# VHH binders against Rho GTPase-activating protein SYDE2 (SYDE2): the designs that were tried, part 2

Target 1, 120 residues: Rho GTPase-activating protein SYDE2 (SYDE2), of Homo sapiens (Human) (q5vt97r660to779)
Amino acid sequence: IDAFRHYSFSDQPKCSQYISGLMSVHFYGAEDLKPPRIDSKDVFCAIQVDSVNKARTALLTCRTTFLDMDHTFNIEIENAQHLKLVVFSWEPTPRKNRVCCHGTVVLPTLFRVTKTHQLA

## First folded at step 11 (VHH; from s03 with Y102T I104W Y113V)

Design t02
Fold by ESMFold2, look of step 11:
Structure t02 (fold): chain B 120 residues (1-120), chain A 124 residues (1-124)
Amino acid sequence: as target 1 above (120 residues)
Amino acid sequence: EVQLVESGGGLVQPGGSLRLSCAASGFTFSDYAMSWVRQAPGKGLEWVATISSSGGYTDYVDSVKGRFTISRDNAKKSLYLQMNSLRAEDTAVYYCAKVTFTYWEGSTTKYDVRGQGTLVTVSS
């Protein structure tokens, strides 16, 4: 059943453009992938926060231009704005992992602050 | 539901060999990387080896490199660990696990450990 636990998020300043805390990300899948090279059948998905790698899947078989999977990442973020999910083809040598696709989420858009600015 | 059943453990002398097996059900086995992890008496879980979903990539903890071989049979939904040149330090309960991810720093992986494990005892 469920392999991971959600962590509570801390309250944020109501004017902050950045988010801190522990976050669980469930990676559902990807489509319209660039196919791996003929000698490489494996891909991995990396989670980046503000262009810094935080976690990756183990190598997965690339069957087609579509990747369907059920993966959850628990990552610690500090003063973060962007969460990017990138699918790479894996190459043992040279280290030229090719981007097969990516998607980005702007973190402040996802998290609501309950405090109001209403003043009489 | 995810189910993992380990077997093949036993008592063996130093330098001996064992082959562990893991039968998987309740998920699409060929879509996931799989790992062996172990727990020595009174210790926490230690990662041993990982194999990619296709079987094309394997990785091992340094202490077992050259002695252990991880393999899989996707048609039989089975994971294997061939253990050669066993040492007393290899004594542990061995679990197979569905791999979900690896953290970039520290190479920490979250495992879905569901089985009872199989005990390997190497007496010197």
Scores: ipSAE 0.006, ipTM 0.221, lowest interface PAE 9.4, mean pLDDT 67
Fold by ESMFold2, fold request of step 16:
Structure t02 (fold): chain B 120 residues (1-120), chain A 124 residues (1-124)
Amino acid sequence: as target 1 above (120 residues)
Amino acid sequence: EVQLVESGGGLVQPGGSLRLSCAASGFTFSDYAMSWVRQAPGKGLEWVATISSSGGYTDYVDSVKGRFTISRDNAKKSLYLQMNSLRAEDTAVYYCAKVTFTYWEGSTTKYDVRGQGTLVTVSS
């Protein structure tokens, strides 16, 4: 049985529309991650609105190509068009984190999705 | 100092109604989204509802949709929760919370819960 680990939406940008309000984003997990290097197994998930970081999780241990979690982001947004969920590999170097995966949704179409499968 | 004072709780029969209030001080109330969260006996905090800083947008946990209404009065620095069709599972201490988002390096989504709460008991 195939399960989605994050919200997925068809891309249909409406550049003349922006969304404001309260958003609850429930992140169950991710699949097909690029594994962290052996000396760093820590990851974190960040939520970005129009490429601006809004929140992130604490460091989580990632040991496989998938990540299970149950986390809800409650964010207030204003005049926003895109929401992006990014899983980063945390590295001890002070200048670099590596993106393990990401997904982007167009906010006006977020409320037009009929059904999404999630890992609980 | 941020202060949040909850009131309006009490004992009510199933199917009854209550209106909770939260008086806020020590911060610019109109700049922040506000939430109600609740804690049933022996349980952790559960998010109930959130209202935007302007009051134009609201969201609710599924179990209370259609029964509870969150509202605010920015001039009075007050947050409200109208609770209708109450059920036994709504029994909890209800807290008013300021919604805080943090920056990249110290980020987590946080509820700033400061009050003592107001007890809602739903029983026959």
Scores: ipSAE 0.000, ipTM 0.124, lowest interface PAE 12.1, mean pLDDT 65
Fold by OpenDDE, fold request of step 16:
Structure t02 (fold): chain B 120 residues (1-120), chain A 124 residues (1-124)
Amino acid sequence: as target 1 above (120 residues)
Amino acid sequence: EVQLVESGGGLVQPGGSLRLSCAASGFTFSDYAMSWVRQAPGKGLEWVATISSSGGYTDYVDSVKGRFTISRDNAKKSLYLQMNSLRAEDTAVYYCAKVTFTYWEGSTTKYDVRGQGTLVTVSS
């Protein structure tokens, strides 16, 4: 697995295995963003493990279809299968988060190969 | 080299005001949310306020709401903290910090860079 796969909150890749431990994630950025509305350029990325919110990025300015980041965070996972990233922008009307992009990674498959990966 | 340099600290009496400044360099300031954090003597680092990259969103710790105002000038690569109605408990070294992540669990915010800080002493 070299990159995130498209996913939805209700649809994720099938996985029969689980992993546990402390996972370190280095976030380099997000690509193919659907731009937010012109009046709202602030976006953030939610990090989910098996649909559980674990962390979010700072509010960053979205200027292009690529969001450049250089952030590292640690996530403790227990019997986990999927890592999900979702980039959101806030829409004041009708007051909701707009999904700019999202992707999912099957964790057991990823860590079966090696313990260190770079994902695009 | 990423650098944050705080200024504006000093000695003030209770009820007084100070305006802190933070000069940023070495990164695209306008792309990142920024925070003020403080450390009182003998205490840990405490979050004070955060402002989004565009400045359209601000948040404050409850104890400073209505008294402190965080703002930024992206053209000047500067972060500000207007502190009014200062109290003795506001005494601390104040740092500007570049926000990285906020963890849902525990509501912990992570910063990858912060300045050397500026001392604010509120005393009669």
Scores: ipSAE 0.108, ipTM 0.565, lowest interface PAE 1.6, mean pLDDT 83
Fold by ESMFold2, fold request of step 16:
Structure t02 (fold): chain B 120 residues (1-120), chain A 124 residues (1-124)
Amino acid sequence: as target 1 above (120 residues)
Amino acid sequence: EVQLVESGGGLVQPGGSLRLSCAASGFTFSDYAMSWVRQAPGKGLEWVATISSSGGYTDYVDSVKGRFTISRDNAKKSLYLQMNSLRAEDTAVYYCAKVTFTYWEGSTTKYDVRGQGTLVTVSS
């Protein structure tokens, strides 16, 4: 259950390899995130592959620096290198949604160094 | 209203020690990572140390590693900085800050500095 080491997304090295296949991403949450503005309170999580949005959650209420969730994204990827998880504040007005936190993973590195956690 | 009240500063000789305190109110203290930042005379804000909301992760600017220790007590809504082996270069106004925002474009952290700070002067 507690077999996974804490993973720092900001320290990933550049990799030239590319990955294809069906990927299940189990997102358990984030800590030390920037909470949304107090008057907005709502967030959503997006998964991007090579800067292309692939999936997002419905709106979630967030009042803390933690976002605790249990969500699985099943995403087909083709010749992909980067996986990015982004927590946005929901802002339907002209203001751009704010990024509350983000993490980027170089996919070939995951298959060499780091194992993913699945709930299924 | 968010309030951060720093205390524990003073005049101390080189090699001495001080313990800074920050009393927090007006927000759920245990939900936020907290930092100490400092401002030396004529300079901008410098990040000193950060502690995660649970206290399980700490990080320090290289110039204070091994000399300073950040800690927190979530039950007392208090943040601390134990400063040992003080040097003249540590002279600054010290602020506690709530870690609030990072912008994607530059990975820039903004600090919510609300208090008056506490002055630490290291001088013979």
Scores: ipSAE 0.000, ipTM 0.109, lowest interface PAE 14.7, mean pLDDT 67
Fold by OpenDDE, look of step 13:
Structure t02 (fold): chain B 120 residues (1-120), chain A 124 residues (1-124)
Amino acid sequence: as target 1 above (120 residues)
Amino acid sequence: EVQLVESGGGLVQPGGSLRLSCAASGFTFSDYAMSWVRQAPGKGLEWVATISSSGGYTDYVDSVKGRFTISRDNAKKSLYLQMNSLRAEDTAVYYCAKVTFTYWEGSTTKYDVRGQGTLVTVSS
């Protein structure tokens, strides 16, 4: 996989706080996926922090609107506000990523409550 | 102290099989993705396989797909690499590695600890 286009933070919640540290993210799965085109069934999950790509899964085959996963990523964050999880479909031609689904969380708010959360 | 100790390496003929083991200690093994990496003589470190913390997801470098199987036993704090249909180009020191960070760019994975390695030599 050559070109990974990041999904920009356009409509993200406002946040005045920041957090730093090592964050462990465990993927359990993704729901309500907009399925990729029939000729492009490969998808991957991206972890973005403040519009910066931090980690991604390998290509997975998308067969339904649900994607079961059991992936763990450790990412270092510095003065971070937003965590975005994006499922992309990879289209080899014309070499483009399409958003299948995404979720955004405000990190300071999240960690204020608990250190462990599940994002659907 | 965090420790990883590899074992199971040795000399094997092409087409043969080996099973590597890695014993982990000093950290919560079940919370971390683990990888096997290898270094062939005169070459740099190469990623071989990764398994998620719970073992539900695995990934492999293309050259070993269909031949190698990574697995883990969290209760035993152990990581395994079943290597079948071994080839001369699989000759390397194999390291068990604890994943700490994965970079998006270049798909580079960082490891905070790895063992001393176990040598696998595939030769006729």
Scores: ipSAE 0.047, ipTM 0.412, lowest interface PAE 2.0, mean pLDDT 83
Fold by OpenDDE, fold request of step 16:
Structure t02 (fold): chain B 120 residues (1-120), chain A 124 residues (1-124)
Amino acid sequence: as target 1 above (120 residues)
Amino acid sequence: EVQLVESGGGLVQPGGSLRLSCAASGFTFSDYAMSWVRQAPGKGLEWVATISSSGGYTDYVDSVKGRFTISRDNAKKSLYLQMNSLRAEDTAVYYCAKVTFTYWEGSTTKYDVRGQGTLVTVSS
């Protein structure tokens, strides 16, 4: 199982390669969530490729530090380098989404050896 | 088996009201955002409203804002759509849908489960 690398929104792992194609992602869950505010339990996972928002999960209820998910989505990537997954709290009033957890992977490195991976 | 069953549709005059219901079964209803979508005759599927899993957040297509209200009862595993001030253009088959995810590109929302729908006809 490959682990997500810790990252900041501004600190991106260096990569000189690019990858293109149709990427299928199946979400099993997110671990070690920093719980959202008590008044907002709605969370969602944002899928970003090279800092571009591509998709998000449905708004799910966060009850524990583990978010159980069963979602599969396909995303077309072109000359991509980084995949970021960020779990946000959904706070509509005022709308201020807080980061509950996040991770990033370098796509060319990930798919260098095999085309199927399980990430944690 | 996951199932969604809509009810409450019918014939109503312009300006009238209807309340749609959706009964969910076969999954943990309270974990998922739910949506109402509709399909008018000869048109494609259109998003109408979404409510978060907890019910704390709702969103609507512009054309129904101020007229429609989406709500849910997680204990009863039920989704509702209160439709007021109905217009002829609201005529459609209305579906209850379980939200999976949304693509930001094109704002396409995916649903893994959808009911058989209930027909709403607004006509004088």
Scores: ipSAE 0.172, ipTM 0.609, lowest interface PAE 1.4, mean pLDDT 85
Fold by ESMFold2, fold request of step 16:
Structure t02 (fold): chain B 120 residues (1-120), chain A 124 residues (1-124)
Amino acid sequence: as target 1 above (120 residues)
Amino acid sequence: EVQLVESGGGLVQPGGSLRLSCAASGFTFSDYAMSWVRQAPGKGLEWVATISSSGGYTDYVDSVKGRFTISRDNAKKSLYLQMNSLRAEDTAVYYCAKVTFTYWEGSTTKYDVRGQGTLVTVSS
């Protein structure tokens, strides 16, 4: 199906180039989540740039297999290569948060796809 | 589009109680954490309380712990703040806010304050 064409972005070429500036990222949602361990139904999404946490959502209601989101992040980045989104389950008891899913984008590859590369 | 309408403020004596309400529209209320923030006369905004989208997590500024209770009704798209044992220092305009993100590493939470607020005055 057409959805499988998006799969190759996460496995595509390593790049030594870096991106700087202000980046606006809008997340529409996540699918095929690993279910939360208990009936917590609370999750949060963390945004990481080059493995450094930059922002996270407040706690959101998690559906069993998908998470609807309508969030825009404006993130200042400097000499960055990777954007990663991680969805964690929130654990109210003193326990470790569990990763429900994640995805990574190599930023130079992303900008070949976005209109920000069409200035010339 | 996003609309937040606060109500329930008024004049009360110290030690009194009020219940604030916030009616939400223009977004999927049950998907977002919500907060109450307040602005005392001549001061900046102060965070008061936050409740998660499911209601399973709440947190409060230390000065109101044990006196204020945040709650929500996702079916009615409504946020509430029960304020007991009110003090003069609680006098402020109270706003409800949609909480969308928190910056990491010492950043403050960003609040989407949209309403006119509701004035709470605690005085004799």
Scores: ipSAE 0.006, ipTM 0.205, lowest interface PAE 10.0, mean pLDDT 67

Design t02
Fold by OpenDDE, fold request of step 16:
Structure t02 (fold): chain B 120 residues (1-120), chain A 124 residues (1-124)
Amino acid sequence: as target 1 above (120 residues)
Amino acid sequence: EVQLVESGGGLVQPGGSLRLSCAASGFTFSDYAMSWVRQAPGKGLEWVATISSSGGYTDYVDSVKGRFTISRDNAKKSLYLQMNSLRAEDTAVYYCAKVTFTYWEGSTTKYDVRGQGTLVTVSS
């Protein structure tokens, strides 16, 4: 089992390689979420590849520091380096997203080992 | 078994009102965003409205803004669509749908569960 690395939201780990293909990502859940504000319980998880948003979950209710999920995404990647998962809370007033948690993996390193991975 | 059952459709005059209901079962209703989608005769599936799991956020297709209101009662596991000032172009089979995710590219929304639908006919 490999783990998502915790970096700053804007920083990415160093990578000299690239990977292309169709990537399938299955979400099981998110842990250690920063709790949203009292008046906003709606959160969603976004999939980013090299800082480009590819897909996101629907708005889900966040009740604890753990978010249970059961979602599969098929993402086409071309010359990609980084996979980032970000949990956002939606605040309707003002209309904005707030980062609850995030993780990043280096794709070439990950897929060099095997074609299928479980990430924590 | 996950199920969604729509009701409340019927025949109405232009300018009339209808209230659609959707009864959910087989899953934790309060955890998921829900949508109404519709399919007019000879047309594809069209998104109408979405409400977040908590009900704190709603969104509508432009053509129904100010006329339709999506709401939910999580205690009753029910989704609603209040439709006012109905027009002929609102004629369609209306479905409630459990939202799974959205792709950023193309703004494509995926639904893993959808009901059998209820027919709304707006005609003079």
Scores: ipSAE 0.193, ipTM 0.626, lowest interface PAE 1.3, mean pLDDT 85

## First folded at step 13 (VHH; from t02 with S30D T102V K110E)

Design u05
Fold by OpenDDE, look of step 14:
Structure u05 (fold): chain B 120 residues (1-120), chain A 124 residues (1-124)
Amino acid sequence: as target 1 above (120 residues)
Amino acid sequence: EVQLVESGGGLVQPGGSLRLSCAASGFTFDDYAMSWVRQAPGKGLEWVATISSSGGYTDYVDSVKGRFTISRDNAKKSLYLQMNSLRAEDTAVYYCAKVTFVYWEGSTTEYDVRGQGTLVTVSS
């Protein structure tokens, strides 16, 4: 399914460092979902690294402001600075993605502390 | 235990139609997007179609667009693939699969489970 939207990192926290390697991400869920339309029940979570789409979940049904997930994926990153997680609402007509919620992480800062992190 | 069981495969002539079914169990069916994938003899696994968890969105590989229709009945925990105007190149074992992730790099879709498959043979 090709239903993705790119985000700019222009307003993201500044970072002068870069990291590379294999990153494992496990999704436990998303909170505070704000679907723009009540009838937009299909949502997915996208992983963007420096404004590049790396992966996304399948289309899941959004029934509440919470989306329970149990998904793990691995992505290879190279000279990366920012990780952005975005939950999109998919509208088949007129085929648009709308942002439900998002979060940004500065990768070098995160992995400077420890190798494993749990983000709320 | 998550289980997917395909059915409906068979021998059909070119131009014919066939409807595949997939019975799901062991998981919350209506929370997950589902896909049909196929493997032709001597070829790798090929994505065919995907349907969102709610059924509100569908997507197809170009070669089957306009001919195949993926649908689902969440109440019956069932996935379907209506195949019309079948061609010889549609010959394959068809699998239903539970979708987890789609990776941009490599255009790979990840499935955590798929059925045993059902054989579709299109031949004159």
Scores: ipSAE 0.085, ipTM 0.531, lowest interface PAE 2.3, mean pLDDT 83
Fold by OpenDDE, look of step 15:
Structure u05 (fold): chain B 120 residues (1-120), chain A 124 residues (1-124)
Amino acid sequence: as target 1 above (120 residues)
Amino acid sequence: EVQLVESGGGLVQPGGSLRLSCAASGFTFDDYAMSWVRQAPGKGLEWVATISSSGGYTDYVDSVKGRFTISRDNAKKSLYLQMNSLRAEDTAVYYCAKVTFVYWEGSTTEYDVRGQGTLVTVSS
């Protein structure tokens, strides 16, 4: 969607601030997926705050490098700094989740300006 | 060079308490979540607890909930594990580990470095 603003984590300055509150996260989709195995089609998206799991989607079928999603999560955060969205695939051997793609957002800087954002 | 050094292990009786410490160096400590993991004799590595980079979030394996408390002091680049009501099954080498990813299924986490460990022995 043209309304989404491109967000680059690497371009963000280091932040020493933290935020708390209730945050709503809506997933529209993921792109540039890199599944570790061609035969692995089951993926899910996890929401992590400062590297701690907060929520995840149900299993979704990954057919292409694009993953369409329509999921909303309400997440209580306390003294949080980073939001990470990670798409995982399951590998039966050695029975481990593998990262297909991920994105990270610096929360305090983002919400300093406005309360709502659409990011790509 | 990235380094993690655990301390505080020892011999304690069941029901006793112990506080482990981990000193971090060689990286920006407050940018990373940290975990405690342990390995009991004859068993594999087991996740124990994780704390977010800011300390605002904590998570524990079920067997230690209500007994163990993970905390950190970012100014001192230190990680702690307060262990209360210790049990024989808590006997293990305890490691502090730098978290890269937390996987949703189970309590599996990915680490890029961990210390040499400190031995905790719970025995009467």
Scores: ipSAE 0.013, ipTM 0.333, lowest interface PAE 8.2, mean pLDDT 85
Fold by ESMFold2, look of step 14:
Structure u05 (fold): chain B 120 residues (1-120), chain A 124 residues (1-124)
Amino acid sequence: as target 1 above (120 residues)
Amino acid sequence: EVQLVESGGGLVQPGGSLRLSCAASGFTFDDYAMSWVRQAPGKGLEWVATISSSGGYTDYVDSVKGRFTISRDNAKKSLYLQMNSLRAEDTAVYYCAKVTFVYWEGSTTEYDVRGQGTLVTVSS
């Protein structure tokens, strides 16, 4: 997913805050998956916060280039800016996992927090 | 509503065998990895074995490798644990569990445990 856009330029209010707390995230699914290998149909979704792995789903069957998940996960985050979801193919032996797709959410932008001169 | 019903437990002598079953309903069984977990008297839950949604991958806690075999029948929505060469340390209530998450920190897994469990007692 090279087409995913991120904004950090001055034409829009730049989010300058990091987010801390307990966060619940519901993941409905993924599209445009890189097809799994013919001999491996199992995938899992990992959640990363600022490139640190926090949790993953159990193994799920990948039936198409679209993955239905409908999962909720809860994570503790501290001073975080990026939430990344990565779908990996499961490779039973030697257990090397291949990335099928990924996406990133910029947390301050999701909450629409703005920086103003009046509050600093 | 997720329902998991365990059966097949009982009293056996050391070295004996049991086969546990779990009937699943209320979710798409074929989409989830499944596990057996157990709780020994006075202890917390211990992971025993996991099988992938397709059945193509299995893994076991070291203490049961070579003695226990996890399997599933997706047509019957059923999970099984064949337990051979039982030892006193295997005494526990065994639960069937839907695996939802594996937390990266601490290697903790989130299980959806709903059943009453089935008691396995290994004694002479």
Scores: ipSAE 0.013, ipTM 0.287, lowest interface PAE 8.1, mean pLDDT 69
Fold by ESMFold2, look of step 13:
Structure u05 (fold): chain B 120 residues (1-120), chain A 124 residues (1-124)
Amino acid sequence: as target 1 above (120 residues)
Amino acid sequence: EVQLVESGGGLVQPGGSLRLSCAASGFTFDDYAMSWVRQAPGKGLEWVATISSSGGYTDYVDSVKGRFTISRDNAKKSLYLQMNSLRAEDTAVYYCAKVTFVYWEGSTTEYDVRGQGTLVTVSS
């Protein structure tokens, strides 16, 4: 858990290395969140690649400062550099969702292999 | 280990009703949205309905709106599908599914389907 809690890095400028392919991501969760209120409230986590939304979690009930999600998902990426997670509170009224937490992972720093494996 | 056990299927005449049940174990049921998906003979999986983790929000595929009702009992770790006004095209194996992610591209969701399903046959 806590993989996406802290910003240890700021990778700007944008053009060091890029990754393409099918990426499997295991999302453990988040800790030290400030839930919208102490009572149970719905949140979701948006998963972005280079600031483009790729996926989000279903609505989850957040009762503490801790979310445990523990799921693996697959996303297709092309020339990608950043994986960003944003936890939003879901509010039926007003129609906007609020950011509760976010974190970024720089993808090239996580990989050593450049060779793409196969034709479809 | 996630386990989902579906039940309540059977043979029903058109216009009839069935209530499907799903017993969940091996995960914190209360933390996840749940769905019913179905597979008609010779077809791929079709999403039927989804209910939020709290039960406060539901959504349905257009073909079943007004006829099917999804519900859950978090104390019993159980998911239900009340199916009314059944039609021949509702014939399928119905699966209970844990919802984990919604993919922005294609407006689809990722389902964790683990059970053997329960067969619903609507025939006159």
Scores: ipSAE 0.012, ipTM 0.295, lowest interface PAE 8.3, mean pLDDT 68

